# VHH binders against Probable 3',5'-cyclic phosphodiesterase pde-3 (pde-3): the designs that were tried, part 1

All scores and structures are predictions.

Target 1, 352 residues: Probable 3',5'-cyclic phosphodiesterase pde-3 (pde-3), of Caenorhabditis elegans (q8i0p7r281to632)
Amino acid sequence: RYDTRELDTDPDLAETAVWSFPIFQMSRKHPQTILSRLTYNIFQQAELFRIFKVSPIKFFNFFHALEKGYWEIPYHNRIHAADVLHGCYYLSAHPVRSTFLTPKTPDSVLTPPHPHHQHSSIMSQLSTLELMALFTAAAMHDYDHPGRTNAFLVQVEDKKAILYNDRSVLENHHAAESWKLLNKPENHFIENLDPAEMKRFRYLVLEYILATDLKQHFEIIMTFTERLTEIDVQVETDRLLIGKLLIKMADINSPTKPYGLHRQWTDRICEEFYEQGDDERRRGLPITPYMDRGDAQVAKLQDSFIAHVVSPLATAMNECGLLPILPGLDTSELIINMEHNHRKWKEQIELE
Below, numbering starts at 1 at the first letter of every chain, in headers, positions and changes, except where a header shows other numbers; antibody chains are not in Kabat numbers.
F, E and O are the ipSAE of ESMFold2-Fast, ESMFold2 and OpenDDE, as the mean of both directions, binder to target and target to binder. V2 is 0.75 times the mean of E and O plus 0.25 times the DockQ between their complexes.
[cut] marks letters that were taken out.
Atom coordinates printed by the task and the answers are left out, and those that the model quotes come from them; centres of patches stay.

## First folded at step 7 (VHH; from e5 with Y101W E109H)

Design f3
Fold by OpenDDE, look of step 8:
Structure f3 (fold): chain B 352 residues (1-352), chain A 123 residues (1-123)
Amino acid sequence: as target 1 above (352 residues)
Amino acid sequence: QLQLQESGPGLVKPSETLSLTCTVSGGSIRSTDYYWGWIRQPPGKGLEWIGHIYYSGTTYYNPSLENRVTISVDTSKNQFSLKLSSVTAADTAVYYCAREWIDSEGWPHFDYRGQGTLVTVSS
């Protein structure tokens, strides 16, 4: 099914190191295999196949089955999963200026901060198992998404809402169903992990997926901010927290992308919201704000989303030096793009 | 194979509204991957992008024409339309409808377009 030689020479996959990764171009070329192809590339770059003796056959079986399980809906599809995976890779692989990523040598307390703090990557501070878990979780995090919000599912007493007691309904669903898929013998690409590694892997994957629930968004940010001065990358719980920030940032990264990518994601999410609004209307329910196709308020939606969700996280990460800054720039590309995009939406609101 | 066909009057009087319709065949306008756009070529000039629409109804216009342009979509008919108000002789051009994709920087590209229709603005 897959030609690894072709994958290794794919020019689109060579661009995984850039934030402006042409995700939609790749999707148009590979509409059914974008997620498995990208995951393969990232696993190869991180040497995960070699380190964990991952069967290529079982790997492709799983991730192809996974991407097939994503619905053909406008936003929460396999393209989105691939984009989140790319985001996790980018944010972890690039050098960052975070001071807590420098191992506290006992002697470093007395040495004035050497101006040349060698920038290290988050990837270099995480274990290979943690990385595999993060990338796998990114691919899995929206598996079998129905294109409806948790609030909608709870409101209509969906069977998933009942099963998970109205708590992180979608995230629990994604995690449970994707794990069931992984446990199939033909898909079990983690078969060579020892029992302790397996348990840890599952724990991490679940924590990362559940961290994408927006209900926990501010709590996670607050936890990070409160612990900022005490963050130690030698502590497993702190590494987990950093991983959660990465997947969360990746999951909501659209406003931090160049305008061409951001607008396409915006158009897709709006259509998906309108579809929910249509369902709400058919059921005689009040239409959720910004989900009425007949009263489109795209600029206001994005203004609110950027101001209250994306900016708080991006700013917190940026202030802590967790966002990459490319050579020649004074600020992270993510911040530059976010500010630019937000300004455009504000201008549009003024014209309306 | 995807086909696009422009239809509408070839002659419009000054100050009136130019109206064109594009009929799409061989594929659905309900595509998540593409936009549906209008471009024009005045005599002796290069191509000018007018605007495009997403199948959900979201529109993007050339800023130079934004106050005069309206693009709409009818998914049930697999059609989208252009209205250009307050036309002048400067609006005389061959008009094309096209399927467009957007690059990372936001520039529109087209992979399919109609044969074009000449619209002349004259009294």
Scores: ipSAE 0.899, ipTM 0.956, lowest interface PAE 0.5, mean pLDDT 95
Fold by ESMFold2, look of step 8:
Structure f3 (fold): chain B 352 residues (1-352), chain A 123 residues (1-123)
Amino acid sequence: as target 1 above (352 residues)
Amino acid sequence: QLQLQESGPGLVKPSETLSLTCTVSGGSIRSTDYYWGWIRQPPGKGLEWIGHIYYSGTTYYNPSLENRVTISVDTSKNQFSLKLSSVTAADTAVYYCAREWIDSEGWPHFDYRGQGTLVTVSS
């Protein structure tokens, strides 16, 4: 049982608006409750308890049950879920420079001078229902992850792969199992939504979770870039697309973090990959690239991941002004960190 | 409660290899949250970080020692080890094994440490 006054005054949670949020230090302090604590803080900041009449009891029942259902595996655990949730909050909470979020100003010669630094946050452009769905989906998005890839589950004919017909196997599993958990009466913190809101909330949560399937990565990026000149935040499908960019960027954020955070995520994903490779070896299957602990290729893995996955998304968001730019910087710290970390990996490859 | 215990020879001849083992008890070396490190303290001086290892086998070393250091882990024995080659009198120190965490900037910090073992490098 939580004391909400403790959570409301926790100075460590005051740093949620900082990209370098010390997620691992916080997780060591609260190893079983990091996700529920962070979700509570973010729901309070967005006033979601007040707006949607959320029962704190059912809220904590759900999010605590959710975080307990994450496996104790190196990477796809409750710390990762909390990290993605933090990323969604950070990326939505800060003002961004995108033109399609800023109110247009008349060009009359008698108008006041244009305000400097009066930019909207993405959070201010999304509805409160959309925000609740985004943050809830972030917490759910890897629920009950077994530490194996979709391709592996398909190859070994896992029950989940059979059930979902090889299509977005893990992402469908995360969505279905977390939704079943939410629907238990004692966990149903969305009980006060009217039927239309409930249907919309479910639709949004499913769309956000399914967007995290990297098989959809470039399609989502291309859809956004092709629509960029026509983006209208008054259109709900355009807001959904922006929300998908947020959860995707948050899901693969590690190379855009300071080196110490990036390194820890790298060590964790590498071990989880090696556990899959060990399983493949035991089964007499070919070992998937980068998953052989006897042939570590960490720098090549990270170079490829940054160049082909993270940079395309981060660059697309940066070029249209969707990444926050902190006072005193000329560009987003996400880009600065990513370029720094990428250079380190490329230098390591050259010296090998 | 987690305990770490260093073991190995207390006397090593110059130019030879210093070899130490740390045995972890009261917890598993297969920890996703922590690193397993070696620290030394030469007589009358401060602590010097040598390096650490993640249980996957991934290592990180102090650049000043990198060419002479090998840290390894044996998860089946719940142990990790240090080898420091080509030792000189300057390598005389109390050697500690430790459980470490790292901060956002990448600096290691320890929360559990062994009692330490003195290793003397002498002819």
Scores: ipSAE 0.588, ipTM 0.854, lowest interface PAE 2.1, mean pLDDT 90

## First folded at step 8 (VHH; from f3 with S104T)

Design g1
Fold by OpenDDE, look of step 8:
Structure g1 (fold): chain B 352 residues (1-352), chain A 123 residues (1-123)
Amino acid sequence: as target 1 above (352 residues)
Amino acid sequence: QLQLQESGPGLVKPSETLSLTCTVSGGSIRSTDYYWGWIRQPPGKGLEWIGHIYYSGTTYYNPSLENRVTISVDTSKNQFSLKLSSVTAADTAVYYCAREWIDTEGWPHFDYRGQGTLVTVSS
């Protein structure tokens, strides 16, 4: 079913270290297997197959089944999952300037900050189990997404909303259903974990998926900001918090991408929103702001999203040195792209 | 196989509006992966991108033509259309409709294109 030799030599997968990863190009070439292919590459790069003795058969069974469970909807599809996975990999793998990633040696209190702070990667500070959990969670985080918001599901008293008591309805659904899928014998690629590792793995995967709920967005940012001076990568809870920031940033990364990628994601999310608006209209419900196909306000939507959701997180991460800065640049590519894209939307608003 | 076909008048008077329609067959215009665009080639000149539309109705235009161009889509008919207002002799060209994909930098590329239709602007 899968040729690992082909995967190991795929030129598209060789670009996983680039933020401008050609996700849509890859999707056009591999419309049904983009997620499993990318996940394989990332697991290989992180040596997760070797470390955890992961069966390639069960691995591909699971992730192929997972990607098949994503709906053919404009935005919350397997391409988005792959993009979030890529984002988590990129953000974790690249060296960052964060000061809390350097182990506080007791003697370092007296040594003047050596100007050459050796940049370390977040990946180097996380355990291999934590990494596997993060990447798996990224792939799973929107599994079986119906292309509707939590608010919509609650409003129409959807079965999922009832089941999860109107709380993080989608995120709970994604986590529960994807885990059920993983627990099938043919998909159980974590079978060689010991019981303690298994419990920890599940805990981490759930925490990461639930962290993608936008209702938790500001709380997580505030928690991080408040703890910034005390963050210790030797502390498990702090590593978890860092992982949550990564998956959250990856999940909303579209404005931080080059314009060509950003505009395509924008067009896709707008179509999905319009589909919800159409459902709301059919049901006689008020149409949610920015979801009326007949009154498209794309520039305003993006302006608001960037200003109030993406920028706060990106800025917080950037200020603490968690965003990668490429050699030769003074600022993170994410910030450069975000500012550029945001400016374009503002200009569009002025013309309207 | 996907096919695109341009249709419309081959002659337009100065100051009038050029109108063309592209009919898509062998595939649906309701594609999440592609845009539907118009390009033109004036006599003795290179190809010029006019603009394109996403099937949701979102449009992108060449800035040089933005004030005169309107592209629309009819998903029920599997068609999209071009209107170019206030035409001059400079707008004489072979017009093509195309299926387009966007690269990471935002540049349009086409993989399928119509046969093209000559539109002459003359009094």
Scores: ipSAE 0.907, ipTM 0.961, lowest interface PAE 0.5, mean pLDDT 95
Fold by ESMFold2, look of step 9:
Structure g1 (fold): chain B 352 residues (1-352), chain A 123 residues (1-123)
Amino acid sequence: as target 1 above (352 residues)
Amino acid sequence: QLQLQESGPGLVKPSETLSLTCTVSGGSIRSTDYYWGWIRQPPGKGLEWIGHIYYSGTTYYNPSLENRVTISVDTSKNQFSLKLSSVTAADTAVYYCAREWIDTEGWPHFDYRGQGTLVTVSS
């Protein structure tokens, strides 16, 4: 199905370390295989095939089956899954300035600053098993998403809401169905993990996927900020918390992208919202705020989302040095882009 | 195969509204990956982007024209339209409808275009 030599030489995949990676252009070129191609590239760069003895055949069987199970809906599709995976890779792969990722000298806190030191990446501080779990969870995290919110599914008594007792309905569904897909023998690319590694891998994947439920958003941020002075990368639960920050930031990344990418994601999520609003209207239900195509409030939606959801997480990560700061910049390009995009939305509101 | 066809009056009086429709065939206007745009070319000049619409109804316009332009979409008819108000002789051009994609910086690029229709503004 796949020619690994073609994948290893694709110049578009060579630029996965850029925040403005042209995900939509790449997806137009490979509309049915964007997720498989990107996951292969990232697994190769992190040496996960070699380290875990991953069968390329089972790998592609799984990730192609996974991306095929994403629906053809405007936002929560395989392109979004690939975008979140790219975000997890970008955020983990670049050096960051956080002091709790900087090696400590064993002798003294008084060691003078070294003028030619290099910063550590988050990737260098996570175990390779934790890294494989993070990237796999990113690819899985919205599997079989129907383009409706948890609240909608609960309100209409959808089968998934009944099964999961109204609790993290979609996130539990994504995790359960993608894991069942992974466990099929032809898809089981993790077959060579030992029993302890397998148990740990499953635990991590489930924790990462469940962390994407926005109902947990502020609890995760508060847990991190309360522990910030005590974070120790030698502790597994602290590494897990850092990984949760990565997948959460990647999941809500679009306001931190250049305007061209941000507006495309905005157009897509708005249409998916309007499709839910249309469904609510057909059912005689109250239309959820921002989901009425006859009363578009795009700039207000984005202003609120940035101010109340994206900025709290991005700012918390930036202030403790967890966001990459590329050479030539004074702060993370994520912050620069977010402030630019937020200003554009606020100006649009003032014109209304 | 995707085809775009412009239709509408070829002659418009000054101060009136230019109105064009683009009919999309061989594909659906309900496309998550593309935008539906209008471009014009005045005689002897280059292409000028007018604006485009996402199938949700969200529009983006050239700032130089935005106070006079309205683009709309009718997904049930697989059509989108252009209205340009208060026209003058400067609006005489060949008008094209197009399917567009957007780069990471936000610039539109087209991959399919209609054959174009000349609209002349005169008394």
Scores: ipSAE 0.658, ipTM 0.880, lowest interface PAE 1.8, mean pLDDT 91

## First folded at step 9 (VHH; from g1 with H52D)

Design j4
Fold by ESMFold2, look of step 11:
Structure j4 (fold): chain B 352 residues (1-352), chain A 123 residues (1-123)
Amino acid sequence: as target 1 above (352 residues)
Amino acid sequence: QLQLQESGPGLVKPSETLSLTCTVSGGSIRSTDYYWGWIRQPPGKGLEWIGDIYYSGTTYYNPSLENRVTISVDTSKNQFSLKLSSVTAADTAVYYCAREWIDTEGWPHFDYRGQGTLVTVSS
């Protein structure tokens, strides 16, 4: 309990409510425990220990083992896992202006909203089991990542690519191996779930992790966009879809962060890409675009990633009111930051 | 214990290239968590950030100097270097190498700094 007392009063963890959470400063203070510390804080904020009678011992056994299984590689490490978990918490915890979330007012049906209406959070609309699954999946989502892409693993006929028949290779690997880790008796912090809850929890965790495969990106956005006017948070599959948007936005959040955070994530993913390109060169394979350290194209990569991947998701979420908006702003800080960072990359391209 | 040591010529002629090397000891330059930076202090003036480098080779430079500055890294020697071309008397300063961490807004913060080396630009 001394460790939990320390975590409950840690002033650095008091900042989890801001999008610009200083994940790298926090990680430098706690390089081996950033993920478990953050997961503990978030589980406490969502009251998951109390609601599901979670053993703190098994909780820490699992999350320590989980974060040790992240490799010491520049980007797909335990800091990224913690960052995605923070993003899922932030995006779910703050009031949002979406019209399909249920207000708490006595006149919730057939009455126009008053000028002083209360906003609801996504967290208030998800079940506590769904929240636990989302946060656990975020922590798990890149477990045992080797710093290579799915396409690379397929090309070199890696054992994982063979096992999963070239389909969502890494994402299936992350889900399978982290679940095996969870099921070890000393790690099984979900032991007090009843059988129906256990089955539902597993289903949700798998769906959230698999949603992080970028091959599913546009299908998930399209499904949401086509259903937007008929989204009903009382429908289980609609809540699942919203949760998928949260973990996807959190997974690719870097361009929506203040420049200092975005810069650091960019430098890390570029080195990891260059390590793949070096490996491709050693193997006599064509070097994947953007992964040649001798021909850096960082601004072009970031421009394309923002324009074709990040912006479609962030804009879709913003237009339906799913992104938090700070007081005094007319749009989400995620959009403001993304537009700022995108302009910087476009300007660099013009100077080249 | 991490230490940084600048080395290079203390005298550079105008229009030539100032060249300095920083040797890192007591730690690895292949640091995921930190950047490697150059700062200078001209006589009677405050500190001026020149730029930094990630061990991948990615650089960021002070806009006022970017057309003349090159920072590079040699991970095999645990060193990083500064080249400043077309120097004038205004480039006379004490030059420091430093380990940096970057805050959320993008400002550098220095937690280890070399002793500094005076470089004089004179004919």
Scores: ipSAE 0.714, ipTM 0.897, lowest interface PAE 1.5, mean pLDDT 91
Fold by OpenDDE, look of step 9:
Structure j4 (fold): chain B 352 residues (1-352), chain A 123 residues (1-123)
Amino acid sequence: as target 1 above (352 residues)
Amino acid sequence: QLQLQESGPGLVKPSETLSLTCTVSGGSIRSTDYYWGWIRQPPGKGLEWIGDIYYSGTTYYNPSLENRVTISVDTSKNQFSLKLSSVTAADTAVYYCAREWIDTEGWPHFDYRGQGTLVTVSS
């Protein structure tokens, strides 16, 4: 089913180290296997197959089954999952300037970071189990997404909403169903983890998936900001918090991508929103703002999203040095792209 | 196999509106992966991108033509259309409809296009 030699030589997968990863190009070439292919590459780069003695057979069984469980909907599909996975990898793998990554010596608290501090990656500070959990969670985080919001599901009293008591309905669903899939014997690629590792793995995966709920967006940012001076990468809870920031940033990364990618993601998410609006209309419900196909406000939607959701997180991460800055640049590519894209939308609003 | 076919008048008077329709067969316009675009080639000149549309209705236009161009889509008919207002002799060209994919930087690429239709602007 999978040729690992082919995967190892795939020119698209060779670009996983760049933020402008050609996710849609890869999707067009591999419309049914983009997630499993990308996951394989990332696991290989992180040496997770070796470290955890992961069966390639079970690995591919699981991730292929996982990607098949994503719906053929415009946005919350396997391409999105792959994009989030890529984001998590990129953000974790590249060196960052964060002072949190250096052991706090009593004397270092008073001394401004010496310019000679070697930049380390977040990946180097996380355990391999934490990394595997992060990447797995990224792949899982929108599993079996119906293309409707939590608010919609709650409003229509969907069975999922009832099951999960109107609390993080989708995220709980994604986590629960993807884990059931993982627990199938043929998919159980974590079979060689010891019981303690397995418990921890599950805990981390759940925490990361649940962190993608936008209802928790500002709370997580605030928690991080409040703990900024005390963050210690030697502390598990702090590593978890950092992991949450990564997956959250990855999940909403579209405005931080080059325009071509951002444009396509924008059109996809709008279509999915319009589909919800259509359902709302059919049900005689008020149409959610920005989801009326007959009153498209794409530029305003993006302006609002960037200003109030993406920028706060990106800025917080950037200020603490958690965003990668490529050699030769003074600013993170994420910030550069975000500002550029946001400006374009503002210009569009002015023309309307 | 995906096929695109342009239709519309081959002659338009100056100051009038050029109107063309592209009919897509062998595939659905309701594709999440592609855009539907119009391009033209004036005599002796290179290809010029006019604009494109996503099946949801979002449009992108060439800034040089933006004030005169309207692209629309009818998913029920598997068609999309071009209107170009206030035409002049400079708008005389072979017009093509095309399926587009967008690269990472936002540039359109064409994998399928129609045979083209000559539109002459003349009094």
Scores: ipSAE 0.914, ipTM 0.963, lowest interface PAE 0.5, mean pLDDT 95

